# VH-VL binders against Putative inactive neutral ceramidase B (ASAH2B): the designs that were tried, part 39

Target 1, 165 residues: Putative inactive neutral ceramidase B (ASAH2B), of Homo sapiens (Human) (p0c7u1)
Amino acid sequence: MRQHRQFMDRTHYLLTFSSSETLLRLLLRIVDRAPKGRTFGDVLQPAKPEYRVGEVAEVIFVGANPKNSVQNQTHQTFLTVEKYEATSTSWQIVCNDASWETRFYWHKGLLGLSNATVEWHIPDTAQPGIYRIRYFGHNRKQDILKPAVILSFEGTSPAFEVVTI
Key: E = the ipSAE of ESMFold2; O = the ipSAE of OpenDDE; V2 = 0.75 times the mean of E and O plus 0.25 times the DockQ between their complexes.

## First folded at step 19 (VH-VL; framework fv_modakafusp)

Design u2 (from v3 with heavy chain S55D; at its last look DockQ between E and O 0.27; V2 from the best seeds 0.00; counts 0 for: pae E 8.3 > 2)
Fold by OpenDDE, look of step 19:
Structure u2 (fold): chain C 165 residues (1-165), chain A 118 residues (1-118), chain B 107 residues (1-107)
Amino acid sequence: as target 1 above (165 residues)
Amino acid sequence: EVQLVQSGAEVKKPGATVKISCKVSGYTFTSYYMNWVQQAPGKGLEWMGWINPEDGWTRVAQKFQGRVTITADTSTDTAYMELSSLRSEDTAVYYCARSEYYEWFDPWGQGTTVTVSS
Amino acid sequence: DIQMTQSPSSLSASVGDRVTITCKASQSIRNYVDWYQQKPGKAPKLLIYDASNLQTGVPSRFSGSGSGTDFTFTISSLQPEDIATYYCQQYDYLPLTFGGGTKVEIK
């Protein structure tokens, strides 16, 4: 069982004129939706091509409600920071959502739209190299007269370079 | 009819702060994003940032990071753009513009001229 | 950031002429491009959205095309009232970015 940091929910419940509407929205789980022409995990804001140690790398993804992952007892991390290893020609996980260096923010939009923002506070001890940020989520799909289905998805940022000062 | 009405022209000294308002009507304020765009005299359009009035989430272009604050008052259906530490280079017309999430800008406010001079 | 290279920066044509403006994106942005018209002293006005869709109320002489990296805006028959600066914009990635604009004048 993996321990991971609880995501930061930046959604603010505005007092609506109708408390009943708010309650109804809470009771009716809204289907997750991606923007037109996009899919869950798509990058909306890539990381900068280059960061220095001590800076904060940020990527914004098309997101879905994090609760979907919780409900499915998914104990996988919401995010990874990965470093490319030339020797093995593979990506190695250097951080996840349990790391102190990472932040995961979920922003709720209208009608099922949402964003997932991943921050990596690049430590001074970070090794120079090529990195990427990945996002792992679950979207809720529900067709008419069908039970809701939870689907997994993933997003991967373009690679970026970390350099020393 | 959907309308975006901005506050009047501003004249400021360098180092001062300006706050421009954009009052909307004709649609549900929280259903659309509000964008701010800068246009220096004789220059092109530059996106400054946006806000989702529903949750207050903002994004600001890197050029304006640290100096721009975008807010929304859902009680008055008004979006605000505050620009601090004004410089002569900030002399421009500033527009608010409505958009859906990651979509086109329509309509636009009439623009607010900000003049920064000593 | 996505750079939108707009060309030409200015042009002068006669009434009735076909006018073409192009925008080239620094990377593929699918069809997430809009075109705006800005008349002197006025706010920009949306003409084309999603590369090729004519906004409601916009004259049919305006059109747009393109996908990926290359986009084109066309005025099939230039009218005197079309004197303006035209801008392309991409909204595939943050930050949102505009082309440099094309000033259209009548000879």
Scores: ipSAE 0.698, ipTM 0.867, lowest interface PAE 0.6, mean pLDDT 92
Fold by ESMFold2, look of step 19:
Structure u2 (fold): chain C 165 residues (1-165), chain A 118 residues (1-118), chain B 107 residues (1-107)
Amino acid sequence: as target 1 above (165 residues)
Amino acid sequence: EVQLVQSGAEVKKPGATVKISCKVSGYTFTSYYMNWVQQAPGKGLEWMGWINPEDGWTRVAQKFQGRVTITADTSTDTAYMELSSLRSEDTAVYYCARSEYYEWFDPWGQGTTVTVSS
Amino acid sequence: DIQMTQSPSSLSASVGDRVTITCKASQSIRNYVDWYQQKPGKAPKLLIYDASNLQTGVPSRFSGSGSGTDFTFTISSLQPEDIATYYCQQYDYLPLTFGGGTKVEIK
């Protein structure tokens, strides 16, 4: 059985002592993992650079089990859609995961890997401007011989433009 | 021994539909993504899309949207790719390929040749 | 979409020669590149993953390097059984994309 080389830490040491992929898979199922060289919240698929009202903006992030956010009781939203306001030189939240025009999907992968898809169904009433999508999550980290811990993370899409025509 | 066994070669007319199967053995089907890759004669490889058999989530490359349907049957450990409205440009070898996420295509199926001719 | 520009498109070399193939990504893809070998009439086979890691069972004459946008695949001493087409593939961003391939032949 092939061993997964992108988990090159103490997990690799355990793999070399264990011939059973089943043991490794069990140990990794109880935690969240990010691919080597990436972190939780990294963008896997950015939004297109430009959308018209009525279109769907979609971003895919490196994710973690959303149950971790509920269990942690830190009720921050899973996502925000933010508009850049030049007058205040700041980003303003225009909707979140409770809004009718957003959708959040979690896609479980292998060995603790997963991704999160955020959709914004751009309403016809959206103001033209520069927007971004953010994702907020929590990953479960287990170190050998230590209690598991829940860590917060966030991801931010590249900015994109919304136009009326 | 991990195996991906694809259905046999097909000859089709323009406008027809082809459905290619990819039956797996030697691993847990729902633990890996399944990808589909097109290779036209004398050309390179082009990713068509994937399915996660665990939850049925699919992604199809823009070029193939509307014509490609990717499915998985976990009761038979078989993935399927259906390509409709066939054109002469769809003459190609089609591969299924396992991945851990969307990376590390290993192994690949043996390929299925589809020929679209009048 | 991320374009993977692979060069050369073909080459011919003698047994024992060092062979170098390059891929250039249209934007940074970190080290998220795999290399595949496809022998005539066969399915592709994974040789190098994550830019530089040798897959199990692959001879040590194969290697890879690079990060960011520029990636290199090397056969240190070409053997007759290495006649094949070689492809790079990026997996940092969707859609997944392959290089155009490099056909390697023996003189």
Scores: ipSAE 0.016, ipTM 0.610, lowest interface PAE 8.3, mean pLDDT 84
ESMFold2 (binder alone), look of step 19: mean pLDDT 93; pTM 0.941

Design u3 (from v3 with heavy chain S31Y; at its last look DockQ between E and O 0.29; V2 from the best seeds 0.00; counts 0 for: pae E 8.0 > 2)
Fold by OpenDDE, look of step 19:
Structure u3 (fold): chain C 165 residues (1-165), chain A 118 residues (1-118), chain B 107 residues (1-107)
Amino acid sequence: as target 1 above (165 residues)
Amino acid sequence: EVQLVQSGAEVKKPGATVKISCKVSGYTFTYYYMNWVQQAPGKGLEWMGWINPESGWTRVAQKFQGRVTITADTSTDTAYMELSSLRSEDTAVYYCARSEYYEWFDPWGQGTTVTVSS
Amino acid sequence: DIQMTQSPSSLSASVGDRVTITCKASQSIRNYVDWYQQKPGKAPKLLIYDASNLQTGVPSRFSGSGSGTDFTFTISSLQPEDIATYYCQQYDYLPLTFGGGTKVEIK
């Protein structure tokens, strides 16, 4: 199993059973949801266009419960920090969720909504260049009278520049 | 009827801290996010941040990071916005506003005037 | 951040006139735009949500349209009670951002 630094929101909820809406919310909480018009992995907060070494790059994605990935026996990382290499015209992974420089926070929202926040603490030794942050997750989908399905998704931040001091 | 009632006007010295409250009624407090918006005199609206009262998760706009703390008390259905290290530029009306996650603001509190003067 | 460029900053029109306010986003934000009315000394009030949906209880003379980067708010027949500053807002990306506002006055 890969070591990763994930921080999960373990909030316990006090439920008010005063309306049909409350019941609906309870039923919907068993399924991961994306905001209206959005999909899992969509960027809600992009990284800044430019960072200096020593700063913290942050991206917020439409998330899903990280337990879905665990239950699916996924050995993939939750996140990558990637640097663009002009010579190969490709993105190279420089960090993942096991890196000391990264943080992964999952925040549980309402009605099955959730956010995934990725931080990259840009080390002083980071090379100047173009970077991006990616998020990998699994969402739980369940239709009426059908078994639950676990679907994979991914999100990719807009590219940002890292510069030296 | 859904209502957001904010605390009264505040007069503060530079460097002080102000804490504004927003008490809600007419809906389940934890079902919606609470937003805070700043409006300097004669100026436009500026989003400061929000809180999910159910989880306590907050986001604060970069401009206010380090000086703004948003909290919620589910036992009293009250949201709070605390602004520290006050400066003259912080003189403004501050509004709380209810929203669904990434949706419109409705309704708004009546606003709280904060005056920062030496 | 998403910049919402609102125009004009102010306008004066006669009762019964058609008033149009525009908001341009710095990038595509789908239809995630709201419009608010703020009367002097009062809190903002939601008029239009999701670019084109009229909020309950709002007069039908108010309307909104647009998607992507260009959004329009319209008062089909300006009334004296419409004197206010109007703001657009986007909620596609954090941080949430408002337009600069349009002050509407009656001649």
Scores: ipSAE 0.827, ipTM 0.911, lowest interface PAE 0.4, mean pLDDT 92
Fold by ESMFold2, look of step 19:
Structure u3 (fold): chain C 165 residues (1-165), chain A 118 residues (1-118), chain B 107 residues (1-107)
Amino acid sequence: as target 1 above (165 residues)
Amino acid sequence: EVQLVQSGAEVKKPGATVKISCKVSGYTFTYYYMNWVQQAPGKGLEWMGWINPESGWTRVAQKFQGRVTITADTSTDTAYMELSSLRSEDTAVYYCARSEYYEWFDPWGQGTTVTVSS
Amino acid sequence: DIQMTQSPSSLSASVGDRVTITCKASQSIRNYVDWYQQKPGKAPKLLIYDASNLQTGVPSRFSGSGSGTDFTFTISSLQPEDIATYYCQQYDYLPLTFGGGTKVEIK
């Protein structure tokens, strides 16, 4: 069995035998978890290696509830689009989640699983070059016998090229 | 007992549209993704896409972009796959399959045969 | 897209024989491989998940191994009811992709 199937089997079994089963199910829905072998911010679907201006670049990450970022004021930006500048050997932010050409979608799954889809609607004015997309989030973790905590994480897509032809 | 029951076989003319249903029972419909898989006669399996029934979020494989619409109705616990502008190469068996997230498929529906002929 | 190259395309073996089927991924997919059995006229059935874990209710003569790019599926002692086509499938990255299938027959 997969870890999700084993988790579901045990959770379902426990909920069947307990008078507080409904409350336990509700509590499990307020935490975030990542699939086995992955961590929050891992890339599930990379961008294509190349785009033309006017196309939509899309990256999918292992995500967490965006409310955690609002409640934790340490980091409130959900995404950046960055262009590599070879002259400075650095990445420069060209837009973020506040920009009209980006989209952030959170897709809730079962029992704390979720993903974040980041789209960049590449403007016709974008300069050709090497780009990446980054995702910034916060996950809520509840360990047995411990208070819930909110932890920051980030993901970075593989680089991709934007061309004008 | 988890069951995925698909709608019956269909015979269509080229250019028509087919909409296949997949009704679930024995589990909470919104807890799992629903996938669609095509198997042309004598060929292997090909993933068409998925839907997350809770959010309505879908992904469609590039091969099927523009012709496939995947939907879910949480009031009837039924997923749908609609394939438009049918061609002869769309003759196939179509399966729905449940997954936790997008990983393995268990169980599968019984399959729906779609025949596209003049 | 990640291509899964499955071999052989078909095989014939006797009852009791060991059968080995391989899948090769076009890039590393860690252990994110499932194996399905499809009997003639039936829907596929999950046998192995995460490369090596046997699904509940599946006979122990079925097994899987591998990591990275090279994966194997084994039937330790072929039985008459094992006549089927077997598929590998990767789920490390979207889109989800299947191997081409291996048709197993009994001589």
Scores: ipSAE 0.033, ipTM 0.630, lowest interface PAE 8.0, mean pLDDT 84
ESMFold2 (binder alone), look of step 19: mean pLDDT 93; pTM 0.939

Design u4 (from v3 with light chain N53D; at its last look DockQ between E and O 0.30; V2 from the best seeds 0.00; counts 0 for: pae E 8.5 > 2)
Fold by ESMFold2, look of step 19:
Structure u4 (fold): chain C 165 residues (1-165), chain A 118 residues (1-118), chain B 107 residues (1-107)
Amino acid sequence: as target 1 above (165 residues)
Amino acid sequence: EVQLVQSGAEVKKPGATVKISCKVSGYTFTSYYMNWVQQAPGKGLEWMGWINPESGWTRVAQKFQGRVTITADTSTDTAYMELSSLRSEDTAVYYCARSEYYEWFDPWGQGTTVTVSS
Amino acid sequence: DIQMTQSPSSLSASVGDRVTITCKASQSIRNYVDWYQQKPGKAPKLLIYDASDLQTGVPSRFSGSGSGTDFTFTISSLQPEDIATYYCQQYDYLPLTFGGGTKVEIK
């Protein structure tokens, strides 16, 4: 059985309760939802496995309204681009959402669904290596009879390679 | 009852443009994505792209980039797909299909046949 | 792009036979597969979603299974009204892609 269809069917049956109907419409427009079987920060479109310098790496994530990060006032960044350093066995941040070579786009979806697109415009001076893109957000959750909460989440792309030639 | 009703068949010459409509009834148009799917004669189904009618956000498959424009008119509950610079291989049936997010296409429109010939 | 390789491309079976159709994805797509039925001259119709879940109103003789890269669609007892072409579709990653279809006929 498709869960989203049954929820929508029950919503139509509830149209006879005007106060509940109005509240439901408001909640669906101001809260964040993730699709069935997915969670916030899940990758919807991975980067290609390999890029040359000068190309644009693009990743699409299950997103949430970026105002939740601003309103919460705990957000540090929306994205990082990280390079793997084998000598230290660690990922090092090479740029973030404040960098001129990155772009963050939020695409508002239907009734609380949304996508976050992260682009990295790979500079000609980028070091060859293994990279990943991460997305950081906050989702607003409101159950009808419970207080609203703001929850942090993150997503991480599969690694990809950058080559100079 | 949920219905997706598409505009009628079209015959076009190469280089022309076609614009197909998909009128919605029986549900809230802005609560679902609208997709477009191509089916060439004797071939399978190929996703062309979508629109979120609430925000206007569109995504077009790379094969159709630059030739396809997908729009929605929320005042008439109608989605549109415009395909320009028509080629003979664009001869196909074109479907609109409703989805939640970009998944579970249900229902589909009845299809619009476009024939491109000299 | 994720390729969905569907087999067979066509088959012919008798009423009451068990029919099996397979799709293989070029990479793991978890269980994010839908199955559609398209009768001649008609639009496709969703039968199975999320690999194994029946759409409302679909007869229980239809079923689906699989995860990862290998998916199976089954008609447990073929009926005359099941003459159609069947398509798998992945929706894990963009672009959305369909299998090549399987035409099912009655002997």
Scores: ipSAE 0.020, ipTM 0.629, lowest interface PAE 8.5, mean pLDDT 84
Fold by OpenDDE, look of step 19:
Structure u4 (fold): chain C 165 residues (1-165), chain A 118 residues (1-118), chain B 107 residues (1-107)
Amino acid sequence: as target 1 above (165 residues)
Amino acid sequence: EVQLVQSGAEVKKPGATVKISCKVSGYTFTSYYMNWVQQAPGKGLEWMGWINPESGWTRVAQKFQGRVTITADTSTDTAYMELSSLRSEDTAVYYCARSEYYEWFDPWGQGTTVTVSS
Amino acid sequence: DIQMTQSPSSLSASVGDRVTITCKASQSIRNYVDWYQQKPGKAPKLLIYDASDLQTGVPSRFSGSGSGTDFTFTISSLQPEDIATYYCQQYDYLPLTFGGGTKVEIK
């Protein structure tokens, strides 16, 4: 089983809510939502166009609760860092969520909204080139009086360049 | 009526820290994001960052990273913006503004003038 | 970052004139643009959101249009009380960014 280095919001806080609001929140907490006009995996914050080795590339995606993937026994990585290879005209995975160079943060938002933040701590040994960051998740959808459905989604950042110092 | 009421004007020395408050009323504090916007004299608007008061999750614009701390006190329905290592360029009016996630700002606080002078 | 290029930076028009302000985004941002009015010494006020939706209580002489990269704000008949600086803003991507503003004056 692949080990994931996930950083999830586990903060507990005391908030005062009305009973109706609490119930609504409870019901909505089980359903993932995307911002209006957006979909899961959409980029909310792209990476910078260019990074130097030693810097940290960051991308924020429209996210969904990571537990959806775990509950479905999906052992795929939550993220990949990929490098473009001109020779093969393909993207090659150089890092995943088990890599020491990557960080995956899930931030729970309001009313089912959430963000997935991917960081790539670009190592000094990284090869110059064109890279991208991808995010893989599962969103929970539940209609009234219907069983919950788990759907997979993917997000892909715009490409960015890594250069040497 | 939804209202955002900010703390009063501040005069600070270079290197000091200022903390501005934004007290809300008329809506559920934890149901909206609170944004902070800087406006230097005679200049435009610049987004500084936001906070989700429910979770405490914040984002700060790169220009202000390391110097700005945004917090929220749900017990008093008050958001705070703290700016440290003040410099003359920080002289500006600072606004809090309510928004839903990735949406428009409405309403705005009345603004807080911060003057940084030696 | 998304750059919002707003034009013109200032304009002077007569009462009753049609005023048009444009905002161009550095990349497509769909319709996630709002427009604010800021009168001297006051906080900004939301006029238009989602590029073309008029905020409640805002006079109908204000309107907005556009999608993708090109957005337009219009005052169909300029009134004396419309003297202000107007700003566009995008909220499609972080960081949120504003246009440079357009100062509107009466001749």
Scores: ipSAE 0.714, ipTM 0.870, lowest interface PAE 0.6, mean pLDDT 92
ESMFold2 (binder alone), look of step 19: mean pLDDT 93; pTM 0.938

Design u5 (from v3 with heavy chain Y102F; at its last look DockQ between E and O 0.43; V2 from the best seeds 0.00; counts 0 for: pae E 8.2 > 2)
Fold by OpenDDE, look of step 19:
Structure u5 (fold): chain C 165 residues (1-165), chain A 118 residues (1-118), chain B 107 residues (1-107)
Amino acid sequence: as target 1 above (165 residues)
Amino acid sequence: EVQLVQSGAEVKKPGATVKISCKVSGYTFTSYYMNWVQQAPGKGLEWMGWINPESGWTRVAQKFQGRVTITADTSTDTAYMELSSLRSEDTAVYYCARSEYFEWFDPWGQGTTVTVSS
Amino acid sequence: DIQMTQSPSSLSASVGDRVTITCKASQSIRNYVDWYQQKPGKAPKLLIYDASNLQTGVPSRFSGSGSGTDFTFTISSLQPEDIATYYCQQYDYLPLTFGGGTKVEIK
């Protein structure tokens, strides 16, 4: 039912690698990795502190292969745009990955590394306030001689302000 | 030995486009990111952007968005940085530098001087 | 963006002196800081990575420390060949950013 607009890197290149490097890459491509000292969902590029309506908010997260979520029959959204409500002291979802104003890009990195880029094309009708972007994913972990395990994770951007023109 | 060899000095007029190359040797080109750094005369270092040569994925600093294009040719182990709509402020030495994802820069190219003058 | 405030912008010291350069990040960036040496007319050279690790082949008189927001680069005994501009860099967040540099001269 959910219509995700997922943009994945589908570009394939014929690269010349040593046999050992190719094998290593093949093995590591099965397992998602986070950069050293980081974890899945960590922010690599935060949103700007402030945006005007009509601008594009962008956040980059430490990502994992989106297929992991699909394979687990996870019907959760890959992303949310949330607005802070002072009256309820809570965050309210205003957009998800099915929204027309959001974009989700998964970029495959080296040796199991990847990032998830979330864009929010802030509509002119957006209400001024404090917002944040969240990312939801699943990483594939596989130990030697053990079955693969799919783990869920989430990332949350620092808050940013949306103002009118 | 790992080496990054950049193309020679360039002299351009305002509004022109310059394309600098960085040829690598001594390592697998597609196993590392290639960064570009600008240094205006007597000024500090400024990161321009990077490319993952394996995937072609690039990031460009906001200051240079719209004017900088970073590419990689895996058949020749060469990274490129193209800067368009040149202005006098673009007069600088430009460096390529190798890095892993979100790690240190090592080694660096020897730098390419670009002079923009009317 | 992460601002790296480097100090001092320049210094002059005698051979054998201890030299200290500091970089302060606008927010916590763990230990994701590198230090580079740039001699006149040359490309930068990596000296210290991950705040405190000495790069292979670099003299032991160079060292680095720090985590979070405060980072320090030290030359324990300044040598004539150390005349250069030194830069810190953070790689915790995009865009990657450098300090303003410290020009080191010999008296």
Scores: ipSAE 0.860, ipTM 0.924, lowest interface PAE 0.4, mean pLDDT 92
Fold by ESMFold2, look of step 19:
Structure u5 (fold): chain C 165 residues (1-165), chain A 118 residues (1-118), chain B 107 residues (1-107)
Amino acid sequence: as target 1 above (165 residues)
Amino acid sequence: EVQLVQSGAEVKKPGATVKISCKVSGYTFTSYYMNWVQQAPGKGLEWMGWINPESGWTRVAQKFQGRVTITADTSTDTAYMELSSLRSEDTAVYYCARSEYFEWFDPWGQGTTVTVSS
Amino acid sequence: DIQMTQSPSSLSASVGDRVTITCKASQSIRNYVDWYQQKPGKAPKLLIYDASNLQTGVPSRFSGSGSGTDFTFTISSLQPEDIATYYCQQYDYLPLTFGGGTKVEIK
């Protein structure tokens, strides 16, 4: 009884005198936000239009905490590198986030903002052609008086060309 | 009142290094990106790079890669830009500018004039 | 890199004239364009963000429009204090890039 009252009184006191900014920062670290006018998966930096084998293609996307994806049973990969096949008019996956030539980096941002960087270290054996990079993630959304929701999203880079030297 | 106050003008010889500071007040330093912009005499504005002061993550424009170091000191709420191996074409005004993400720059520092001469 | 082609590079107009400045992006940047005013000897100042939104405290004679690749900045009635160089900037993609600027003078 005495222990319970001390605990509640101390907790109430801390909440009463906590900085509004500090409390807002703590709450925003729990959920993901996209910048104003953007959505999750938007491309912030496209790949260059053209690369030679041996170069590194880099794309930066509006991201979300990868922990949301790791715990999601339908999540298969954070990224794909895809090559356009003109004969079949389709995109074929060349590699994914399990491939040795790809890198996935999550950069925790400010107040729930973040980005994801995808690198493709183009192997010497890569076929010349038209490629794109895709990003797959999940954002955590919390509306007032509602349970948190985990939502899937995708981003797709503009196409770029890989050429021989 | 939000302010970005930059260090004073510098006169340097070719081959030297300059380090410009940008001290922040009136907002939470770690809640915004800090950008650096070069304006050479008679030329327009050119983005040099940015830093996320919370994580220390930086991006530097390709033109400046290898010569520019951007840092932040959260204990003093100060961002820094260091430009090495100075050349005469580095004579310019250098600005720091705040952004929430990649968004618009507001506010800007007052500018720091760097003159590189023999 | 995204090229921002700004025109004209300079202009002279009379007080009260309508002034129009354009920027063309080398590829679509949606509406992620800012417009800055830089008075002689001063730092740039944000006037318009997201192509068309007026920043707080900016006079209503300033406006912006456009999307995709073609953007327009307008001063509806030029005032003496509007002598400055004006810059567009895109922020849809890294690296961030500016237009070449438009110097506005009074005749």
Scores: ipSAE 0.023, ipTM 0.616, lowest interface PAE 8.2, mean pLDDT 84
ESMFold2 (binder alone), look of step 19: mean pLDDT 93; pTM 0.934

